# Ledger of designs, part 28: VHH binders against FERM and PDZ domain-containing protein 2 (FRMPD2)

Target 1, 301 residues: FERM and PDZ domain-containing protein 2 (FRMPD2), of Homo sapiens (Human) (q68dx3r342to642)
Amino acid sequence: RDLCVVLLNGQHLEVKCDVESTVGAVFNAVTSFANLEELTYFGLAYMKSKEFFFLDSETRLCKIAPEGWREQPQKTSMNTFTLFLRIKFFVSHYGLLQHSLTRHQFYLQLRKDILEERLYCNEEILLQLGVLALQAEFGNYPKEQVESKPYFHVEDYIPASLIERMTALRVQVEVSEMHRLSSALWGEDAELKFLRVTQQLPEYGVLVHQVFSEKRRPEEEMALGICAKGVIVYEVKNNSRIAMLRFQWRETGKISTYQKKFTITSSVTGKKHTFVTDSAKTSKYLLDLCSAQHGFNAQMG
Key: E = the ipSAE of ESMFold2; O = the ipSAE of ESMFold2 at other seeds; V2 = 0.75 times the mean of E and O plus 0.25 times the DockQ between their complexes.

## First folded at step 14 (VHH; framework vhh_etentamig_d1)

Design u2 (from t6 with S100H; at its last look DockQ between E and O 0.01; V2 from the best seeds 0.00; counts 0 for: pae O 20.0 > 2, placed apart)
Fold by ESMFold2, look of step 14:
Structure u2 (fold): chain B 301 residues (1-301), chain A 124 residues (1-124)
Amino acid sequence: as target 1 above (301 residues)
Amino acid sequence: EVQLLESGGGLVQPGGSLRLSCAASGFTFSSYGMSWVRQAPGKGPEWVSGIDTSGGSTYYARSVKGRFTISRDNSKNTLYLQMNSLRAEDTAVYYCARGHSETYYIDEGYFDHRGQGTLVTVSS
């Protein structure tokens, strides 16, 4: 059987496996192909409703594959099975990453998350990050001789929402001028600056998942951000999320699930905070994700 | 006052079986979902299994699913855990607790056990 694994550099790998293959087997094949050595930060995920859900290595592919994947001939694209190589664990400082290829993967994912608006920041930072990504690919500003047209496509560097607000023409001019005036950075040096900027963002390394309030009717949309430092509770309105509560792990006594409910018990106040998910499976996933992130934080120091 | 008394632990070889019991008193047992929680030496509490008030729904940690069976007898105010195919990593003190919610403990003090627990040791 065939499945597609999307790498952070945009490559789509077709991986051959049998019916009893596990996620771990695919992960090993993909990371070996990509020459990755620092594997503990990465995982394979599937995408549901624009959210990534990481898979355990023991999970059999047939349990998560689309209907018909078991029985279909190889190479059919009608019922494609797609997984994503993603970073699950985000270090607090890029200096903890020992290999340049690992830092490059962090850069690629953070850049994609900015462009696809999974990681929000203000307009000035968005422009700065766009210029840094442009520098990573092109280096210094190209010669201005007979160059009357743009040398880059704005949508590759700046999120669509900012382009809509400023117009594509204005974004092109502003990014070009900022690039012309920027320091001489190229390749890895520009990527490291990109990483430094993104590591300062409040949502750096935060894995966001939709939940709903238990206490309101109709249930108001909320989100949980789970990261190495703890859990962030967001209220979601008008396509925007606003942090309402934050729980560092040391401020958290326990996390519990029952059916579709997910509950955080504060060790500071003793209060319980309960959220509703779309399924018992999702509630269990979020508890396991909290456990994994808490363990990562302890190991990182 | 609430009392929970665990028993049935012991030394067993890998692959062996044990049945744990928890005698409950001081509260209306049939009104509470129940859990087993274990704590290995030097580690924090780990939720193992839960059961609703009637025994109609049972829940298991992935590490024990298929090997352990939780049950209850409300007429005897007793909770049980049948442990089969035991492994070295199952070595722990086992406690029963009120509440059937699967729980991840960050602060050990938030596991409020009432009894001394019962020690299960799996060793060749």
Scores: ipSAE 0.670, ipTM 0.850, lowest interface PAE 0.8, mean pLDDT 88
Fold by ESMFold2 at other seeds, look of step 14:
Structure u2 (fold): chain B 301 residues (1-301), chain A 124 residues (1-124)
Amino acid sequence: as target 1 above (301 residues)
Amino acid sequence: EVQLLESGGGLVQPGGSLRLSCAASGFTFSSYGMSWVRQAPGKGPEWVSGIDTSGGSTYYARSVKGRFTISRDNSKNTLYLQMNSLRAEDTAVYYCARGHSETYYIDEGYFDHRGQGTLVTVSS
């Protein structure tokens, strides 16, 4: 049996395993291959509807594999079983990361999340981050530059929605100009400044999942953002999300689930806030994710 | 006045079994879903299992699924927990509570137990 694990650098690692193999076994093989030492921040996730769902180490692969995977080890292209190595726990400051390779993984995921619009920020910050990524790869502005010839593809550094608003030409000019005027940064130094900027964003380290309102008719699309600091409630309209409520852990008494319902009880007001998920499995996942993030927050002190 | 009285705890070797009981009074027992919650030494409350009003639906924390069985007898106003294949990490004081929702307690003050609980100790 074949399993594909997508690493944060974009590499697709093929892992051979038994139907009895666990997620933990795959995680250990993948992290060993990648020479990662600070493992507590990472997990393996599967993707469902553009959302990542982290897996417990004890989970057997056959429980989560696509149908047909168990009896078809030689047909990887027909029913691809793909997992993702992702960061589950985000430190408040990159200085808490002791290994340079760990900081590089944070950089890679945050860059991808910016480009794929899982992490939102304003236009000024998006351009700044694009320049920092460019500096990480190219260092100084290239001296042999032909003024009209791009030395980078804008879509690799700037999210598609901003390119559409500004036009590709304007983005190219603005990013090139900012790169030319920037101080000499290269490699890890540029990545560290990227991390410094992103860790200040409101949605830094926030794991977003779709839910629906119990109270409104019709049931309106919403989202929960779960992170080290607590839970954020978003209203979603026209593919745009707006933070409506925030629950820090100290403002939260308990979290409960029943079937498809997920309920936060505020310790400040005593009020219950109930949301509907697509399944009992998703509700339980969100409760477990809250428990894990709360525990991580306590660990950071 | 709502009262819940847990019993059946004790000292058990790893792999052993115990059956806990909870006698309920002061409310219409058959109208409420019920739960077992445990608290290990030095830790906060942990939801263990829940059962709906009729006993038709049962729910378990992952850590106990397949080893524990919740049940109820509405004619006796009694909730039960059959615990098999006990492990050291099952050592805790066990409480029963109204409500069957799986719950993660952030503020221990939001665990509103009504009894003294029953101590289960799993040790060689």
Scores: ipSAE 0.677, ipTM 0.850, lowest interface PAE 0.7, mean pLDDT 88
ESMFold2 (binder alone), look of step 14: mean pLDDT 83; pTM 0.845
ESMFold2, look of step 15: ipSAE 0.071; ipTM 0.561
ESMFold2 (binder alone), look of step 15: mean pLDDT 82; pTM 0.842
ESMFold2 at other seeds, look of step 15: ipSAE 0.000; ipTM 0.119

Design u3 (from t6 with S57E S101T; at its last look DockQ between E and O 0.86; V2 from the best seeds 0.62)
Fold by ESMFold2, look of step 14:
Structure u3 (fold): chain B 301 residues (1-301), chain A 124 residues (1-124)
Amino acid sequence: as target 1 above (301 residues)
Amino acid sequence: EVQLLESGGGLVQPGGSLRLSCAASGFTFSSYGMSWVRQAPGKGPEWVSGIDTSGGETYYARSVKGRFTISRDNSKNTLYLQMNSLRAEDTAVYYCARGSTETYYIDEGYFDHRGQGTLVTVSS
């Protein structure tokens, strides 16, 4: 059988599998193809409701495949099995990454997350990051450039929301001028500065998942952000999330799940904070994700 | 006064099997879900398995699923854990606890064990 794995550079790999194949087998094949050596930061994820859910290496592909994937002699677009190679564990500083290819993968995902607005920052930083990405690809401003002739598409460097606020023309002019006045950075050096800027963002390395309030208010959407440092509770309104509570692991006594419920017990206040998920599997996933992120944090120090 | 007495631990080789028991007293055993929680030397507590009041629903940590089986006998006020295909990483003191809720312990003080536990050592 066939599945598609989307790499961080945008490449789509077709992977041939046996019915007994595991996620780990696919992961090994994909990471070998990509020449990745520092594998502990990466995982394979599937997308559900615009959220990525990471898979354990022991999981059999047949347990997660779309309906009909095992039975069909040929694939269809409705039954296409797609996984994503993503970063699950974000180091606190890019210098902890030993290989340049690993740092490049972090850059690619962070750039994509900025453009797709999974990682938010203010407009000044968005412009700065756009210029750094431009420097990474083009280096210095082309000296014989006619100012009115674009050498890049703004959509590839600046999120759509900022383009709408500033207009495409103004973004083009501002980014071009900032690029012209920038220091001489190219390739990896520009990518490293991009990483330096993004790792300082409050939501760097935060994996966000939708939840709902247990206290029952229809349409009161919430989200949990799970990362190496702990858990963030968001209130979600109009596709905008606002952090309401933060639990560092040191401030957390335990995390529990039962059926659709996910509960954080604060060691500071003694209070229990309970959220409702869409399924028992999601609740267990979030608890397991917290365990993994807490363990990763302990390894970093 | 709630009392939980774990037993059945010992030294086994990798791949071996062991059966733990937990004798409960001081409360209506059949009214509570139950769990096994283990703690390896120098590490925090780790939830292993849970079971509802009747034994109809069982839950397992991913690290033990397929190898361990939780069960209970409400007429004897006893909780059991059958451990097969044991590995070195299963070495720990095993405790039983009230509640079937799967729990990840960050602060060790949030696991309030009632018994002394029973030591399981897996080594070749």
Scores: ipSAE 0.536, ipTM 0.783, lowest interface PAE 1.4, mean pLDDT 87
Fold by ESMFold2 at other seeds, look of step 14:
Structure u3 (fold): chain B 301 residues (1-301), chain A 124 residues (1-124)
Amino acid sequence: as target 1 above (301 residues)
Amino acid sequence: EVQLLESGGGLVQPGGSLRLSCAASGFTFSSYGMSWVRQAPGKGPEWVSGIDTSGGETYYARSVKGRFTISRDNSKNTLYLQMNSLRAEDTAVYYCARGSTETYYIDEGYFDHRGQGTLVTVSS
């Protein structure tokens, strides 16, 4: 049976598997194809409501496949099975990554997350990151350029929301001027600077998931950011999120779930912070994700 | 006064089975969900399993799902844990506690339990 795995470089891989195949088997096939050696940072995820949910290696594909996939459906494109190779664990400094291909994968995901507005930063940083991505692909500003003719598509480097605020023409001019004034960077050197900038962002390595207040009033939306350093609680308003609380692991006594409820208990104050998720499975997933991120943090410091 | 007394631990070979019991007194047992928590030497506490007030819903840590079965008898104020296919990593002191909430303990000192525990040792 067929499933599609989307790689960070944009490739779509068709993977042939048995009904007994596990997520781990697919992961091994995909990472072998991509020649990845530092596998501990990566996982396979499915996408639900624009959020990525990572799968355990032992999970059987038949448990997560869309309706009808087990039976080899005839001509039903709505039953396509798609997984994503994503980074689950983000190192605090890119120098901890031993392989250049691994650093390239971090770059690809962070760039995609910037463009798709899963990772936020201010306008000046967005422009800087766009220029760095342009340098990574094309190098220096073309010296024999006709300045009235663009040499790149703005949407490949700058998020749509910024293009809307500045206009495509102004973005083109600003990015071109910044590119012209930049030092000569190529490929990996530009990607490393991209990584240096992004690893300093407050939301670097933060896996964000929608939740709701336990005492929800109408229209109140919240989110949890789970990362190597701990948990961030966001209030969401007008599709923009604002950090309200931050819990480092050492400030957290325990994390509990009951049915759809997810609770963080502070070891410092003893106070409990409870959130509601869309299902008991989601609550369990978030608890397991916290466990995984806490364990990663203990290894990496 | 609330009391929880665990029993049924012992030495068992890998692949073997044990049944733990927890006798409850000093509170209305049927009004509380219950859980099992374990602590291996040198490690933090780990939630193992939980059961609601009636026994209608049961919950398990991934490490024990399919091997362990939690149950309760509200007429006898007793909580049980049937442990099958035991592995060396199941070696721990097992505690029962009020509350069925699945819990991940970050602070090893934060674990609060009511009973004295019962030691399970899985070794050849």
Scores: ipSAE 0.530, ipTM 0.793, lowest interface PAE 1.5, mean pLDDT 87
ESMFold2 (binder alone), look of step 14: mean pLDDT 82; pTM 0.848

Design u4 (from t6 with S63K; at its last look DockQ between E and O 0.30; V2 from the best seeds 0.00; counts 0 for: pae O 5.6 > 2)
Fold by ESMFold2 at other seeds, look of step 14:
Structure u4 (fold): chain B 301 residues (1-301), chain A 124 residues (1-124)
Amino acid sequence: as target 1 above (301 residues)
Amino acid sequence: EVQLLESGGGLVQPGGSLRLSCAASGFTFSSYGMSWVRQAPGKGPEWVSGIDTSGGSTYYARKVKGRFTISRDNSKNTLYLQMNSLRAEDTAVYYCARGSSETYYIDEGYFDHRGQGTLVTVSS
């Protein structure tokens, strides 16, 4: 059987496996192909509703494959079994990463998350990050540029929502002017600056998942952000999220689930905060993700 | 009735090793995540290590990572902690603590079941 693994550089790898293969076997094959050394930050995930769900290494591929994958060879793109190599654990400072290839992977994912609007920041920072990505690829502004001809596609550097608000022409002009005025950065140096800027963002390293209020009101859409430092509760309106509560691990007594419900219990007050997920499997996943992020944080302490 | 019985503690020299065991009974052991917690004399409890229900995911406090290994044998209802390269600061009473498949305990004061503990003393 065949599955596709999407790498952070956009490459699609075809991986051959049997019906008894595990996620761990695929992960080892893919990371070996990519020459990655610092593997503890990475995982394989599947995508559901624009959210990534990380898989445990012992999980059998047949348990997560699309309907019909294990019974017959899949020949159509509609039936393609696709996994993603993603960063699951984000270090507090890029200097903790020992290999340049690892730092490059962090850059690639953060850039992709900015472009796909999984990581939000204000418009000035979005433009700055676009220029840094442009510098990483092209270096300094090409002063011999024909004035009416763009030297880059704005969609590759700036999120679609900002392009819509400013227009593509205005974005091209603003990014070009900022690039012209910027310091000389190239390749990895520009990527490191990109990393430094993104590491200062409130949502850096936060894995966001949709949840609902306990009463499931139509106007009370919520999300949980799970990261090394703890859990963030968001209210979501008009595809925009606002942080309402933050739970550092030291302020958290326990995380519990019951069917579709996910509950955080404060160690300080004993107060319970309950959220509803779309399934018992999602509730369990969020519990396991909290456990993994808490363990990562304890290792960093 | 839930019972957790720790064993394997004792006096050991710095750099030495010990293997702690926790025999579990009165519940379906494989349905529960487990932890080791320690408490030095006159100090508050300190989380040491955790393990999920299958043993597929393990977690360690920074002070013990690389020296301690948590494991479980679900067929024998037993939790283990292999402690290597022991130091004086590892001296404490070590407790086995039960979580659940539906609960992950973070604060040491919230463990709903733990044993009597086993004393580990690291001294020259």
Scores: ipSAE 0.069, ipTM 0.555, lowest interface PAE 5.6, mean pLDDT 84
Fold by ESMFold2, look of step 14:
Structure u4 (fold): chain B 301 residues (1-301), chain A 124 residues (1-124)
Amino acid sequence: as target 1 above (301 residues)
Amino acid sequence: EVQLLESGGGLVQPGGSLRLSCAASGFTFSSYGMSWVRQAPGKGPEWVSGIDTSGGSTYYARKVKGRFTISRDNSKNTLYLQMNSLRAEDTAVYYCARGSSETYYIDEGYFDHRGQGTLVTVSS
């Protein structure tokens, strides 16, 4: 049977597996193919409702496969069952990454997350990051590209929402001018500057998941951001996240789940903060994700 | 006065089995979900399993799912944990508690138990 794994460089990898294959087996095959050595930062995830959910190594593929996958013949190029190679654990500084290929993967995911508007930053930083991506690919401004055709498509470097606010023409002109005035960075050097800028963002390394208030007015959308430092509670308004509460692990006594409910108990105040998820599976996943992120943070401390 | 008394622990070889019991008193047992929590030497408390008021829904930590079975007998005010395929990592003091919530403890001071617990030791 066939499984599609989407790599961070955009490549779609067809993986042959059998009925009893595990996520771990697929992960090992994919990371071996990609020549990745620093594996502890990565995981395989599936997408549900525009959110990524990481899978445990021992999970059998048949438990997560779409309908009819077991009937799929071996040796086919179908892509109806898709997983994603993603970074689950984000280091605080890119210098902790030992291999250039690992740093490149961080760059690729952060760039894609910005373009897909999973990672927010202001317009000035969005333009700066677009220029850094151009420098990574082209180096210095191409001085003989001053004719009717631009040397890049704005959609590949700047999120659609900013293009709509500024217009494509204005974005093209401003990014080109910033590129022209920028220092001579190229390839990995530009990618490292990109990483340095993004690692300072408030949402760097934050895995965001939709939740709702426990109150009987579930019209107010909320989100939880889970990261190495702890948990962030967001209120979602006008399609934008606003951080309302932050819980460092040292300020957290315990995390509990019951059916669809997810509760954080503060060790500072003793107060309980309860959120509703779409399923008991999601509540359990969020608890497990907190455990994993807390463990990652402890190992780095 | 709420009282929970755990029993059934002991020394067992890897791959072996044990059945823990928890005798409950001082509250209406059938009105509360129940849990097992364990604490390994020098570690924080770790939620193991939970069960709803009737026994109709059971919940398990990932590390024990498929090996442990929680059950209850509301007529005897007793909670049980059947532990099969035991591993060295299962060595801990096991406690029962009111509430079926799955819990990840970060601060050891937030573990609430009502007895001395029962020690389970898994070693070759």
Scores: ipSAE 0.465, ipTM 0.775, lowest interface PAE 1.7, mean pLDDT 86
ESMFold2 (binder alone), look of step 14: mean pLDDT 83; pTM 0.864

Design u5 (from t6 with S35T; at its last look DockQ between E and O 0.95; V2 from the best seeds 0.68)
Fold by ESMFold2, look of step 14:
Structure u5 (fold): chain B 301 residues (1-301), chain A 124 residues (1-124)
Amino acid sequence: as target 1 above (301 residues)
Amino acid sequence: EVQLLESGGGLVQPGGSLRLSCAASGFTFSSYGMTWVRQAPGKGPEWVSGIDTSGGSTYYARSVKGRFTISRDNSKNTLYLQMNSLRAEDTAVYYCARGSSETYYIDEGYFDHRGQGTLVTVSS
């Protein structure tokens, strides 16, 4: 049996496994292939509706595989099985990461999250991050190459929404000029600066998932941001998230789930805050994610 | 007033079995979902299992699924937990409580138990 694991560098790794294989077995094979040493920050996830859902290591692949994967008589290829190597636990400072390969993986994921608009920041920071990514790949401004044609494709460095607002031509000119005027950074040094900038963002390390208000008549789209520090409740309008409530773990008494409902009980006010998810499975996932993030926070303290 | 009295704990060898019970009084037992929560030495409360009012739906923590079975007898106002294939990590004080929701306790004070619990020790 074959499944595809998408690595953070964009490589699609084909992994051969048995019917009885677990997520943990695939994780070990993939991390060994990538020579990763600091494994505790990473997990395998599947994607559903632009959101990543992490899998437990003992989960059997057959329980999560698409229909037809078990009965792989030949390469039909209609229902491919794809998982993603992702960072689940984000350190507060990249200096806590012992190996350069681990810091590189953090850089790769944060860059991808910026480009795919899972991590938001203002226009000036987006341009700065694009230039840092150019510096990581190209170093100094390539004077001879630029005279004849553009040396980069703007979509590889700047999110689509900003390109739409500024136009591709303006982005090309602005990023090129900023690159020309930038100091000489290359490779890992530029990546570390990228990490330094992104970890100062308010939503650094926040895993965001869609939920809905419990109120039936005015059903509003909401989101929960789950991270090492606690839980953030967002209202979602026009592709924008507005933080409405923040719960540090010390301000949280308990988290409960029943069927599709997910409830946070504040230890400060005693109030219960209930949200509706698309399934009981999602509610339980969010509870388990809170437990994992809370445990990670305790280890960093 | 609500009373919950846990019993059936004791010392058991690894791989052994125990059946816990919880005698309920002071409320209409059949109208409430019920839960088991355990607390190991030096650790916070951990939700173990829940059951709806009729016993038609049961829920289990991943750490006990397949080994533990929750049940209830509404005619006797009694909640049960059958524990099989016991392991050292199952050692804890076991409490029953009203409500069937799976719960992660951040603040230990937010587990409101009404009994003293029953101690289960799994040791060679």
Scores: ipSAE 0.690, ipTM 0.864, lowest interface PAE 0.8, mean pLDDT 88
Fold by ESMFold2 at other seeds, look of step 14:
Structure u5 (fold): chain B 301 residues (1-301), chain A 124 residues (1-124)
Amino acid sequence: as target 1 above (301 residues)
Amino acid sequence: EVQLLESGGGLVQPGGSLRLSCAASGFTFSSYGMTWVRQAPGKGPEWVSGIDTSGGSTYYARSVKGRFTISRDNSKNTLYLQMNSLRAEDTAVYYCARGSSETYYIDEGYFDHRGQGTLVTVSS
């Protein structure tokens, strides 16, 4: 039986496994194939409603596979099974990563998250990051450039929402001009600059999940951002999110869940903040994610 | 005055079994969900299992699911935890408390406990 694991470089890896195989077995096979050594930052996730959910290594694949996957080896058309190799734990500075391949994986995921608008930043930074990604792939501005002829596809470097606001033509011109005026950078050096810029963003390393208000109005859309530093509560309006509350771990007494409810209790005020999720499994997942992020923070200091 | 009294702990070999009990008094037991929480030496509290008011819904930490069974007898005001296939990592003081929600404790002052606990030691 087969499943597909999507790597951060865009490669789709087909992994042969038995019905009783675990997520951990697949993770070990995939990371060995990719020659990754610093494994503690990574996990396997499935995608649900455009959100990534990380899996525990002990989980059996049959528990998470689409219906029918168990019966027919290599049958993928009705019951494809796709997992994603993603970074779960984000270091505060790329210098803590000992191997260049690990830093490259951080670059790849952060670039993808910028383009897919999972990680937000202002227009000026978006353009800067686009140029850095362009430099990572191509180095210097092409010496024999015809000004009106593009040498890159803007959608590969700049998020769609910015292209819509500025127009593709203006984005092309501005990115090209910034590239022309930039210092010579190539490959890893440009990627490190990209990491340096992104690690300073407020939402760097924040894993965002949709939740709903318990009390304002049923089903009012909110989001929780869970990261090494704590939990951020967002209000979601017009396809954008605004931070409303922030809980550092030291300001948090406990986190609890009951059925679809997820509750943060402040250790400063004793006040409870309750959110509704789509299922008891999601509530449990968010509690476990908080536990994991808090533990990572304690280990990193 | 609310009182919870845990009992049934002891020394057991790996793979063995124990049954914990919690006698409740001073409140209407059948009106509350109930919880087992454990605390290993040098570690923070860990939620183990919860049960609703009737016993119709039970909940377990992943580390104990399939090995532990929570139950209650509302006529005797008693909460139980059947622990099978015990491992060294199950060594802890076990407490019962009111409430059935699964909980991750960050500040130990927020541990909701009412008794003295019962020590379970799993060692060869």
Scores: ipSAE 0.485, ipTM 0.800, lowest interface PAE 1.2, mean pLDDT 86
ESMFold2 (binder alone), look of step 14: mean pLDDT 83; pTM 0.852

